# VHH binders against Formyltetrahydrofolate deformylase 1, mitochondrial (PURU1): the designs that were tried, part 17

Target 1, 298 residues: Formyltetrahydrofolate deformylase 1, mitochondrial (PURU1), of Arabidopsis thaliana (Mouse-ear cress) (q93yq3)
Amino acid sequence: GESLDSSVSPVLIPGVHVFHCQDAVGIVAKLSDCIAAKGGNILGYDVFVPENNNVFYSRSEFIFDPVKWPRSQVDEDFQTIAQRYGALNSVVRVPSIDPKYKIALLLSKQDHCLVEMLHKWQDGKLPVDITCVISNHERASNTHVMRFLERHGIPYHYVSTTKENKREDDILELVKDTDFLVLARYMQILSGNFLKGYGKDVINIHHGLLPSFKGGYPAKQAFDAGVKLIGATSHFVTEELDSGPIIEQMVESVSHRDNLRSFVQKSEDLEKKCLTRAIKSYCELRVLPYGTNKTVVF
Short names: E, the ipSAE of ESMFold2; O, the ipSAE of ESMFold2 at other seeds; V2, 0.75 times the mean of E and O plus 0.25 times the DockQ between their complexes.

## First folded at step 4 (VHH)

Design p03 (from c05 with S102K H107Y A108P I111Y; framework vhh_vobarilizumab_d1; at its last look DockQ between E and O 0.33; V2 from the best seeds 0.00; counts 0 for: pae E 7.8 > 2, SAP .685 > .668)
Fold by ESMFold2, look of step 5:
Structure p03 (fold): chain B 298 residues (1-298), chain A 122 residues (1-122)
Amino acid sequence: as target 1 above (298 residues)
Amino acid sequence: EVQLVESGGGLVQPGGSLRLSCAASGFTVSSYAMAWYRQAPGKGRELVAGITSGGDTSYADSVKGRFTISRDNAKNTLYLQMNSLRPEDTAVYYCAKLTGYKYGPTYPFDYWGQGTLVTVSS
């Protein structure tokens, strides 16, 4: 029932629903009717039906009154539809109610990705809780990054490593209370045992356009080779190096007019932007698995 | 519509055998990880046996060597063969379709059957 009191304005909050099932006639109508029947209003709706796969992917953005359509009822109503269509994925997120994703950040020497993520996080533009930062490099307490972390109560863990001991059990303990892990230029290869033990998503940033530039590829080598295009790739980590599903790729033109300094700056700018966008897309439910090693990114 | 219907439960003496069936509709059993769970009175649900889409099987320690999970793709049916039954095996047994999604901020939507009661007593 509607309120008759004109002094009360309903609080409308955003919701996101992601759906994946076998393609069938009427899916959009059914999902849309679910929202509309509860007085919700759709602000955006994206659909992907891959060629020759007979599957349906969608992401809807809507606003609704959480008094009229309580958070648990939203789940139940979409679960009923998911049962009807044999859905492979049905996920609701309500950012103003649901807990933020908890992440840990791993890095080695270079901090351009960490700095960008911390600034976006401080500005409220990265919807995560950062539980800690882990590095195999010690940093002086008087650096801007370390002061930032201390000021915000984010622990920095120096975990010294060697080729014989990468200290992966120590890292597993530090990150056990996280939803996913971010490699912000972590230059050590995570083992299959680490990935199995962690058991959740790990997102990496790679210099270059995968699959063509696997492994390390220092900016100076690309500069000396005279490339005309540089890139960055953010992807999920698997046991096979630099081969996991790609989330985001970015490119920039370069030329003979770039010196080494400007070339390196462009490369670093691509990496920090690419990783940040991948994490935001992940948290906004825009990234869906597709096939065995691909993604849909709405 | 995804449905899972368990059958084959009943009363059996210790040392006896039962075979549970889970008839699936709305999806192909061999395309997903499937599992059997059980819930004894006053206890939470516990995993009994699982089978991956690739056919790899796993078992709880308490049932290893006595229970066997299998499937019949032609009948779209999951089975649990239970041998050498003990009173501690008394529970409601549930069939589950596991989505097991990787790569994404997912909350996998798993499906459950209604359950079938297995009672092991003299």
Scores: ipSAE 0.064, ipTM 0.433, lowest interface PAE 4.3, mean pLDDT 85
Fold by ESMFold2-Fast, scan of step 4:
Structure p03 (fold): chain B 298 residues (1-298), chain A 122 residues (1-122)
Amino acid sequence: as target 1 above (298 residues)
Amino acid sequence: EVQLVESGGGLVQPGGSLRLSCAASGFTVSSYAMAWYRQAPGKGRELVAGITSGGDTSYADSVKGRFTISRDNAKNTLYLQMNSLRPEDTAVYYCAKLTGYKYGPTYPFDYWGQGTLVTVSS
């Protein structure tokens, strides 16, 4: 690299490293020594070794001087360790240098989750680039949402769907350049062919506490069942309806004094918070696959 | 309809060579990260070698310098050239498609073939 003469104090920037390999003695020591040898400082370190599997998961947060440890060298040094351990996954993310993940947001009639995500994004609290919004419902140009999207140059694609024609090929073309998809109350079921064709992660918000109350109108199902907790679940989309690995859940107490409208209102508040937390966790490399249909969430 | 069919395994003497093939259907091999895994008797599956969509290769330390992963895009086939074979290389070898996203940014997802047995013995 180029030598720079700097009379200014070094600017330390945050980095994140996630690591998944077959369990072995000395992994933590090798990973921490890698950071320390380059003058980096570890701020947090989390390890998970499941009792049922001979596998190792870790996530470290550290700060480092990008002049002393250039971004390309960070990758090379961690790759050396990944190669030694035959790592299944070894990813470094430096949020101030690396491009943000690109997403598309899919929704139907209800927009409370989209509105929350747009507000968090505008406030710098959602670490994504929003490539477009896709809806199977038209929206008037004078609504708050449509004016917001226009001001920020975010395209809105109205894709008219029916139960007989979900226009999945058109949607696949619109989302081909995204890193992952977010279903923010998109009420059409995505087919296995769509999921296979997209080939990347799809994150959904379900307005019920999974694995209970799958499918339509979960707030009404919960009300009718007389539950004492209402909830929302953010999960990965799989071919099996509302059964993919869970990322985040939020709950609120309810009683016989709550009517159906109260259940729906509590549900909507939980949904928007649950989805934004799940997306932030995913982007921060906190969510890793575990077992057949589970997650590790650091 | 993702399908992976391994071939090329067999009995070989220590110091010998084998080339494994993995014929892919239902997707284009050059568009995805691909890997070879192996499972020895009494051991878990371990990553042997990987190749990214861009053609960059990665190897477990135990096989580095002896094994070479490659692909033929026209034939939609993944290869593992194994040289200087050791008794410790005895395992069932599996071809896998890695997506880099399931579930988590850049986390690999595997579609596995049925495997091909490699036995290194005198």
Scores: ipSAE 0.264, ipTM 0.617, lowest interface PAE 2.6, mean pLDDT 85
Fold by ESMFold2 at other seeds, look of step 5:
Structure p03 (fold): chain B 298 residues (1-298), chain A 122 residues (1-122)
Amino acid sequence: as target 1 above (298 residues)
Amino acid sequence: EVQLVESGGGLVQPGGSLRLSCAASGFTVSSYAMAWYRQAPGKGRELVAGITSGGDTSYADSVKGRFTISRDNAKNTLYLQMNSLRPEDTAVYYCAKLTGYKYGPTYPFDYWGQGTLVTVSS
C-alpha cells in the first residue's frame, strides 16, 4: 500500500495563439515557455520569417487546463510577452470558451456554396454563428434551402436590387452585428462606400484561378474552350474587382471525358470546398495579412 | 478616407501634465474601439490605453492612475490626459482605430496616426 490518489484527470481544452512582431532572438523559446510553464502542451507550432522583411509570424496550437490557467490569465501572460517584443499582433482564441464569430451569407441565384456551408455548419465543422442569409433573389418557401433555414431559425432576407440601387444601406443594417461577411456567389459588386461603411472583412468565392480569370467567365464558355484545369479562389474583397488578398485556391483537372454536366459539377464542388476552407482558416486564426496584398496562411 | 491626426505633444517637466488629441475623419470614433500607443526610440510600440465603442477603458500598468483616455463624439476626437509625467514616458504617441476593414481577425488595427512627440525632461 502506497497509493497516492489522483482522483480527477483534468479536462484539457484547445487554445490558439498568433504572434507578429519584429524578428528577434528567442521569440519561440519565450512563447513556448509561457505555455509550458502553465502546464500547457503544444500540439502544433508554425513560424514564418520572410526573407528581407525582418518580421516574425507564428501560430501555436496547444491544450491546457482552464482551471490551472484561466482564460483571462492566458491573455495576460501572452500580453506580457507581446509588450516585451513590441508585438504588432498577439491574439489568443480558445474555441470552447470564446464566442463564435458571427457571419452573414450573401448570395444571388446559385446556392451550391450556401448549401455546403449550411451542411458543414450543421455538422459542427464550420465554427461560426450564421446571423442571416441575404439574397437579391427571392426563393420559394418549399425549397430545401428555405426549409433548412426555417428549421434552424436563420433569417432569409430578400433584398431586390437594380443597376441603379444595389440597396447597400439596407444590407449594412442587416449585417451590423457580424464579425465578417461571406459572399457565397453574390453577383453584385460591392461599392467602396459599402466596404468602408461595413469596416470589417468580406470574403468572396470566385469561380476561377485569380488573377488569370477576373470577372465573369461562364462555365459553359470554359467547357467549350476545352480547358484542362479549373479552379476556384477565395479572397478578401476590396474596391478593385477580384484583386484582394487570396486566402485559398483549389484546382482540379478536367478532360474531354467530362460532359457539360460533369464539368459544371466539378466546378461547383471546387467553389464550395474552397470557400468553406477559407472561412475555416480565417476563424482558426490561420490567415494573416502580409505585405500589401498577400497573406500568410498557416 | 480614414485619417487620424495627433497633436498636443511637446516638452514638459517631470511631474507635469499634457493632453494629447487625435482628430479623426472618415469614421465615427464612438463606433469603434480606439487606443493610444507609444514608442520610445529603439523600442517596440507599447499599448498605453484603450476605449471600446461602449466606453469601457483599459490601461497599461505603467500608466494606470496617471493617464486617462476619453473621447468627444461631437468633435470626433480621442484624448489622452497624461498627469504626473515621468522621463520614461518620453515617446512618440500614436492614436489607433482598433476595428475596421482588415484582412484577418488576427490584426485588429486598421489605422494609425503619424504620431506626436512627448519629451519629459528638465
Scores: ipSAE 0.018, ipTM 0.379, lowest interface PAE 5.3, mean pLDDT 84
ESMFold2 (binder alone), look of step 5: mean pLDDT 81; pTM 0.811
ESMFold2, look of step 7: ipSAE 0.014; ipTM 0.249
ESMFold2 (binder alone), look of step 7: mean pLDDT 81; pTM 0.814
ESMFold2 at other seeds, look of step 7: ipSAE 0.018; ipTM 0.303

Design p04 (from c05 with K97R G100T S102D Y103F P105R; framework vhh_vobarilizumab_d1)
Fold by ESMFold2-Fast, scan of step 4:
Structure p04 (fold): chain B 298 residues (1-298), chain A 122 residues (1-122)
Amino acid sequence: as target 1 above (298 residues)
Amino acid sequence: EVQLVESGGGLVQPGGSLRLSCAASGFTVSSYAMAWYRQAPGKGRELVAGITSGGDTSYADSVKGRFTISRDNAKNTLYLQMNSLRPEDTAVYYCARLTTYDFGRTHAFDIWGQGTLVTVSS
């Protein structure tokens, strides 16, 4: 037996809470009081109240003692506030307790986005568990990406698709245990039936600055149009092509001295960084729905 | 297959009543928090009423005292009883399965039905 050592500080762990409701007086006070009443401390707090709209968005980062405020009680306390205000969104994540998000990565011929995500994941900079990689293109086992996947025990599923048969039921079976999907240059359009059947978020990278240059070969369209900025867009997938809510965009300057090859190279560099940032933001609960087809990103 | 199907919408005069139903398949409604949302043209989605797995209910201030959320666990169906309807209640009504603590999902991407249109007008 040892005596209690009162000089030892409790282990405080980080938590994140996001909140979206109809705007009302005192919401910030109620949310902050909830955390403070349990001995928690707020480290970051972001609020968005749109001008002329009666809605409220917040994201708080806090630290707390999980012995004094058990994980189930954190959910219960925030849910009580959510019910009081009729919240449209109220989500808590405690990264050291909660399981990491499970994802599948879908791609076609180009793998630069997959490679970037795998490197960031290995470096601990992407807070996900990669359940599998799915491609409608075969890859040789001696490529860097295939060796990486084999070394880390990540399955690669080759699903041969045609214009007439997208193999969507097979893909749905492969991704049934995921929390969300990532399209890392997957060049088949997912049907409304797929999106309904999956029933969860799907995040895409588009190799153009949306809403401009939707569809095929955006870099060529941008080059031909004489633009002075090119970009990449990460967005939620909806039934409407390249029209879902935008999560992240990145841009790079171009001039008359850039040829088409330079446009393509700059585009690919933007794509891999844009997608990785979008996925990280999503996992950190920074992305919330806003209006009919927009996002708040904290 | 997980699915929610709303029904019971229609045209009603101010002061009238409607009961909306939401039939669930592929999961048990008593195991989840469930909600009714509405979306009027040009507006964002608004939470109308919620019910926890334990049966506790909550309502938006605009509908409190007029609307009642309930479920029938044997029929695996969620209901919204709407009384004293106003023109401002005109919207497409959606039922949703809520996951507020699992995976960073927003309510826009939780499992929901196709919606049922409620029009309050003469």
Scores: ipSAE 0.007, ipTM 0.222, lowest interface PAE 9.2, mean pLDDT 83

## First folded at step 5 (VHH; from g01 with F104Y T106E; framework vhh_sonelokimab_d1)

Design g21 (at its last look DockQ between E and O 0.29; V2 from the best seeds 0.00; counts 0 for: pae E 12.9 > 2)
Fold by ESMFold2 at other seeds, look of step 5:
Structure g21 (fold): chain B 298 residues (1-298), chain A 124 residues (1-124)
Amino acid sequence: as target 1 above (298 residues)
Amino acid sequence: DVQLVESGGGLVQPGGSLRLSCAASGFTFDEYAVGWFRQAPGKEREFIGAISGSGGRTYYAVSEKGRFTISRDNSKNTLYLQMNSLRPEDTAVYYCATPYYRLYDEIASDFDYWGQGTLVTVSS
């Protein structure tokens, strides 16, 4: 039967669930039934089972009535299923209820990625809270970036560094209350001790198509080599430079008509777009590390 | 194509002042740091100072000692160098320059594109 209630329909809100466990019979059925039993409606469902790994990954998007299925009960119901399958990962996000991810942004001299991220954040296109911006280069108080940060109550921390003293203990203290860290062209190499001490994900942007052009100046190397296709890569940071699991890559054609400046401008435009997309995908729970150095990106 | 055209050079007496201009075209001027250099006859090129793309950050070489001021007008795509208290050793060809990469709120430490220069001659 149909509803006879003439009042306003309930407000439905979106939820996302990510699941990772050993592969087994019936996982999708149990997860789907959990949602359906509470009156939720699945809008999308992605599954990946890699060959010869006996593991299962999924991401579901659904809508539900938070009065009928309260946020804490959503957690409990998915936790029951996680226990049944010995899940390696089970995460629920409800963007309209849950706090946004908190991030800190690190950069050096070049600021095109920072500026793009701040503009996208202001426009509501980047679903994060920015706790601070940290740089090893001082910026004057009357610059666009500094005025923007002050206007929005975002601290800027100048941490003077050298190759001999990277001030990693100071940086760790500044970022301890974050969910993940974003390197928006930070040119100092973070040590293994820093990565262990931070203990959470660190996302970087690289100015080229990894693994072909590692290091700090990939665009000039590519220009000198006469490539016809350029790119940018966003990846997780590990102890090995520019070698962590890739999240996003973007490409663009170049030709003999590009001089060094136009070539680099195209690369920089790819870099800022690539980083922004990677962060958004991460916050939407689309990025799942798998294997030794791969990702699933749903 | 990047173009930088300096102007405003000429003959000046010691103690005098000059204002040099650098007209920029062929790129998005306000996204790039710009700098001033000079080269005296028989000497190597000397860095004078730099300014960020936004104009909010400037840096001057220690040898400048407060006699020179760098500014920019992004609405006119123009960089300026105000030089005061000129001395005979300031005689040089003055160049503006910009890197190949963007720096909106920061200064550059290297430069790739150069103007043709404008000659400043301080008498004697």
Scores: ipSAE 0.049, ipTM 0.541, lowest interface PAE 6.5, mean pLDDT 87
Fold by ESMFold2, look of step 5:
Structure g21 (fold): chain B 298 residues (1-298), chain A 124 residues (1-124)
Amino acid sequence: as target 1 above (298 residues)
Amino acid sequence: DVQLVESGGGLVQPGGSLRLSCAASGFTFDEYAVGWFRQAPGKEREFIGAISGSGGRTYYAVSEKGRFTISRDNSKNTLYLQMNSLRPEDTAVYYCATPYYRLYDEIASDFDYWGQGTLVTVSS
């Protein structure tokens, strides 16, 4: 043991609530009163009501005393309000109590996104549990990334694939106990059957600004073409290639002063940062569906 | 433009040695893995070995381990293949290659850009 004494203040913990419903009078007042009535304190409140759509989105950040407002009661209280408004989405997350999201990472030969995510994860800046790393590329055990994975007890699964056999059933078995899947430069297209069989979110990083030409625009080809602007896009995977709802985009200027090395470095830096930020936003409940193929990102 | 130019090929007697060079230009050589391949007449292109961008990791096809040495000089943008104890079956066109993507600390197994090749003939 730890000792507690009578001079210790209540431990306040953070909570997040996201809400999506048809717009109506008094929603903000009702949601804020729910928190305040239990002694909670709102630290941030974001609202979006798009014109001519008659829908309401919100994300609140608050702190509360879990002794006074137990975790299950938080769910019940927000559920009551959700039922009153016929909410399309109402989710509470309390990071200090709730289990972290479990993810698997898929990649092919290039590891810049994986390395960045592993470093952010190690530093406590990516709030996930990484269940495994899956690749169609075999890696030597004495590389940076493999030593890191072994040191932290994260399994690496080599799944040898061909154009004729993508081994999707094997991958599905490896990832069945995850909350979502991250494609960190996985260079094979996931089939509609895979997406249906997985049935949960898959988040990808694309080299370039979407919507654009399908299939990407690799850094070397862009360099040879003399482009002046490069970008990266992280998005949800759907059956239509590179067309799912966008979560994050980043851009950078390039010029004749860039050689191939600096051009590739800028491109890789965009990709790793873009994917990492998208995953963090997702885990913090900042990414909400909007319209048919858009997102609200608080 | 990306260019890979092999040189140093020629006629050599069995048991001899030869050093091939691959001069690279049009890209940042020290960030890319590179490899050597060969193709004998009527046969598929055969992987010899590869070296990481840093030069810290090498990989050789099992049959070539011990006879061939891959090295690089990043200050000269040059890849080398030292071949010792040459045999008539080593007669082939030798190619260097590099992937389109950066691979500083790992060995590539998939290559996108190829040189024109240099002929090595080992004659009794």
Scores: ipSAE 0.000, ipTM 0.187, lowest interface PAE 12.9, mean pLDDT 84
ESMFold2 (binder alone), look of step 5: mean pLDDT 80; pTM 0.812

## First folded at step 6 (VHH; framework vhh_6qgx_2)

Design g22 (from g15 with A33Y; at its last look DockQ between E and O 0.01; V2 from the best seeds 0.00; counts 0 for: pae E 14.6 > 2, placed apart)
Fold by ESMFold2, look of step 6:
Structure g22 (fold): chain B 298 residues (1-298), chain A 124 residues (1-124)
Amino acid sequence: as target 1 above (298 residues)
Amino acid sequence: QVQLVESGGGLVQAGGSLRLSCAASGFTFDEYYMAWFRRAPGKEREFVAAISGSGGRTFYTDSVKGRFTISRDHAKNTVSLQMNSLRPEDTAVYYCATPYYRLFDTIASDFDYWGQGTRVTVSA
């Protein structure tokens, strides 16, 4: 019988290219010609040129034949263009070939964000490898989430902490082989020393529309105050609490028809959706740091 | 190592005013919510007021709104509760507290560190 392997049946695969340089005439033409010359087809192209500091950002999605345009040649061809423009950044990802990002998840008592991320990961909608889950709260082994983690070989690390000893060195050891860290409702403040020692991106979920609601904002107090709009913010963690560059924000209307239970459920749904969208965008190279406190999100 | 020390309690006549203070040490003061709770004789500890780490948000139980004002002084590491128009039902031991976790609700179990309390007695 007839085989469908790559020696018999050409397979087109997706690629992503992100480019950042000083703005100049003709950048898009050169980047698109590079892809077209190799028989690639562009499926999406996004450009941002801010009015200040004269810089160019772009993200392209394309489909190509990896037999005709080998992975290493893709790197070389885009690097040639990067050198031509003195680019500050030029990154290619080919998701079907390149290793997935490795992440660790940190949380405290509330697990709605963890459960949503595990669900999306299982469905193939979150393109990461989850190396471990770390929490300062012990969980019973017969719970849904604990059985899920065990079934999939994802370690759960209980790290008992106090305000006087956050055990950040223990956490650093557990996460040393990750590409970035996700705070999925981790309720302890990470120190500047932790952030420096980790040295890679840390992404958080916050209840509320930053910067106006830094710190905590109790759901019951918002409900009792009769607010009509709730929000969630996912952002990079920096030394300044809840002030890092924002990746994603989501909002939802609430009304007098919500009781406390439905209000809390809407808030939790907002947080879990906001965080998972932020992580997906990050892994798809849609999130680029811009200036000192902003992002480009393609 | 975390210490919270209340002061300013005493006896006051109904309609009077009293200012409570809470001196905080042993943690990064401006990063944490600070709260006041109270316990009347024979009753459970109940939430009175809270203030965010930055001081930009304040929260009050309904029975004290408009009468009590919570504030914080980052230079002195203190939280104050200005209590005006006092009523006999405000009689209680008042406690200063701070949580370990980011606060999502105003219940006592969300707070990990407590002061010794200061007694407020409001006479008819």
Scores: ipSAE 0.000, ipTM 0.148, lowest interface PAE 14.6, mean pLDDT 85
Fold by ESMFold2 at other seeds, look of step 6:
Formats: structure tokens, sequence, C-alpha cells
Structure g22 (fold): chain B 298 residues (1-298), chain A 124 residues (1-124)
């Protein structure tokens, strides 16, 4: 709930606006004036104008009084500016008013990313609604993770798969009411038909620094090979394996002082942190498509 | 080798206050929920309060809400329960607990590590 103080005090709430148009002088001035004219205060402003492309990207964070500047008026005011500049995109999000993103989590055997996502979700640090968890591996109902899911009303769906039948139509039905999918160590390759049928973003975690080491590369093999760096990459899924636009990458040094256990733990820690950060950035409108296979991450 | 050691129990009159403390060792304290449960004579353990690893979220059973405050000190690896406006029905052995898998709910079977308990007696 909101404050019920007997005095009339405005409760200022955060808003985010992203803007994409042909580059021109004065865009930032106009956007910032829109916010200021309504008594809003800008807390952060990011701009990117790429070389050799005549385009402008921005993301602003501001606080405002929703009584003085109602949610629908925020949309109308920014749309007026969008029309003025022939904007390619103009999106406002107000997290305290707008519905949370609905997601489904897909995984195979390893659950370190699932556990981290549930932990962050429980702590209120992952602003999503989790509609279900889907896995091609069955789990015992008396484990802590499975009890947690059941008590919070998050269905767990075991979908047995084979190399010949990945059960993608079953998965499509289970995820039809989601805003995007998260592959939290889902080790099956999603087909082009699945991606077309789903028609929304799919975010994956990969256990290496893409584009190097595409595909599966188990931690034990990397340990035995004596690598000195390990990494994780979170990226959008496209038809081309492990090649979609990158959202977040993380790296950590390893050495001869790591045994297999510490090496695996470092690798798992990178993966879970990288995925969680990517999802949070996506939900905060920090991830913008750029070029054919790049992102701006504000 | 997880160890939880409660302290701060004792006798107190109704309306009084008491502060319980739980010293934790043998695990990464900042990553785990910590909880207090209590067991009154002849009853099963019941959930009292919990706090997230970061300290950013707290949970209380209805009967103690507004009277008890859970907190944690990351420098000392300690979780505390400030108990105000104590009532005779708060008389119990109080236990500090933490779950193994970092996930949390309010039932005792989800907690794998327990302290020995500290007795709180509230006289009428």
Amino acid sequence: as target 1 above (298 residues)
Amino acid sequence: QVQLVESGGGLVQAGGSLRLSCAASGFTFDEYYMAWFRRAPGKEREFVAAISGSGGRTFYTDSVKGRFTISRDHAKNTVSLQMNSLRPEDTAVYYCATPYYRLFDTIASDFDYWGQGTRVTVSA
C-alpha cells in the first residue's frame, strides 16, 4: 500500500521513457522539457547516437507525481513529441502502475539459475510474475525447490523430450500467456518454428563468452583443459545457435588453485548472475535493439 | 558445520521487552534467510519471524506483527529479535533457523539447521 498520511503529501513514483528516432538537434531538450513542465525530476538520462547511422536512442529515468501527471497523460505527452520527430519508437513504463512482465522459466537438469531467479523473485529484486517452470527432467516433489514452487502457486511442468520430439507444441501451449521466455539452462535447441509460433522474445544463458565456444562446453572439460578465464553470456535467442544479440556478459579468472568444485561454483555463479542481470535490464527497458545483431544496454 | 547459537532469553513481566540474538557460523551468512520459530509447552514449533539474506525483506506471523522486530548484522553474523509488549502467550523456547537451499517458506520442515533454543518466560 501507499502512504495514508493525514497531510496531503505527493507520493512520487518512478517512470522510464525510451525514445528512438532520426537524429536531430534539440531532441534531449524537448524530452527533458516535457518532464520538467509537468513537475517531474530527471534522475538519469542516457543517449546514444551511433556513428555512421543517423539515429538517436535515449532512455530517461524520472520521478513524478501521478496526481499532477496522470499515467494516461504521460503517454499522450510523449506521443506528441514522438509525432513531432517521426519517432521509430517511444515507450513509457511506470513500474508501480504497469503490470509486471509475465515469464516462464525453462530448464533441464541443472537448477542453479532457477534457484537464483526464485531467490531474487522472493526478495522483490526481480520484477516479474513467474507463470510456470518447464523442464525436460522430472524432479521429486519433496525437494525444497519443488515445495517452494507448489506453495507459491507456480506450476512445474515436466515435459519429457527426445532428440526426435522436443514437444515444442506442448511448450507453446504452456507459455501462451507470457511476455517473454527465459531459458535458465534449457539444453534443448528451440526450432525456428517454435520461435515463430511464440513470436516474442526469448532470453538464454550460455556458459561461455560468445561468440567463442558456441554450443555445449561442460565445466569439467574446461577445467581439464586448464583455462584461465571463464565466462557467461545472456542473449536473445534466434534461429542461429548461440548467435543472437548479446544482453550481458560476465567473466572471472580461474587458476591452478581452483579444484573442480570451486571451478564449477564460479561458473555457476557467473551464469546465474549474468542471467538475472540481463532479465532485470530487459524489464527496466535498458536493452534496445541496435543494428542487425547488437544491443544498446543503458 | 553450520552452527546457530541463541542467547538473550529470560524471565520478563507482561508488557516488558526482551532482545534475542543468534550468532551464525559455518555458512555464507549474507546469502540465507534467517528465521525465528518458537515452541510453547505442549505445542509444536511455530513460525515467528524471518529476514532475507540482504535484510531487505521481513516476515512476521500475525500474532507478533507490530510487537516484534527482526534484524540482522552482517558484520557480526548475527540475527536479532526485538520483542516488545510481551504477553504470557509469548512464553516459549525460541529457535533460530536457516534453510539449506536459500529458499524460504514459513514452515519448519523447510529449515534444515536449528539452534538449541533460548527460553523466554513472560509472567502475568
Scores: ipSAE 0.006, ipTM 0.358, lowest interface PAE 10.2, mean pLDDT 86
ESMFold2 (binder alone), look of step 6: mean pLDDT 82; pTM 0.840

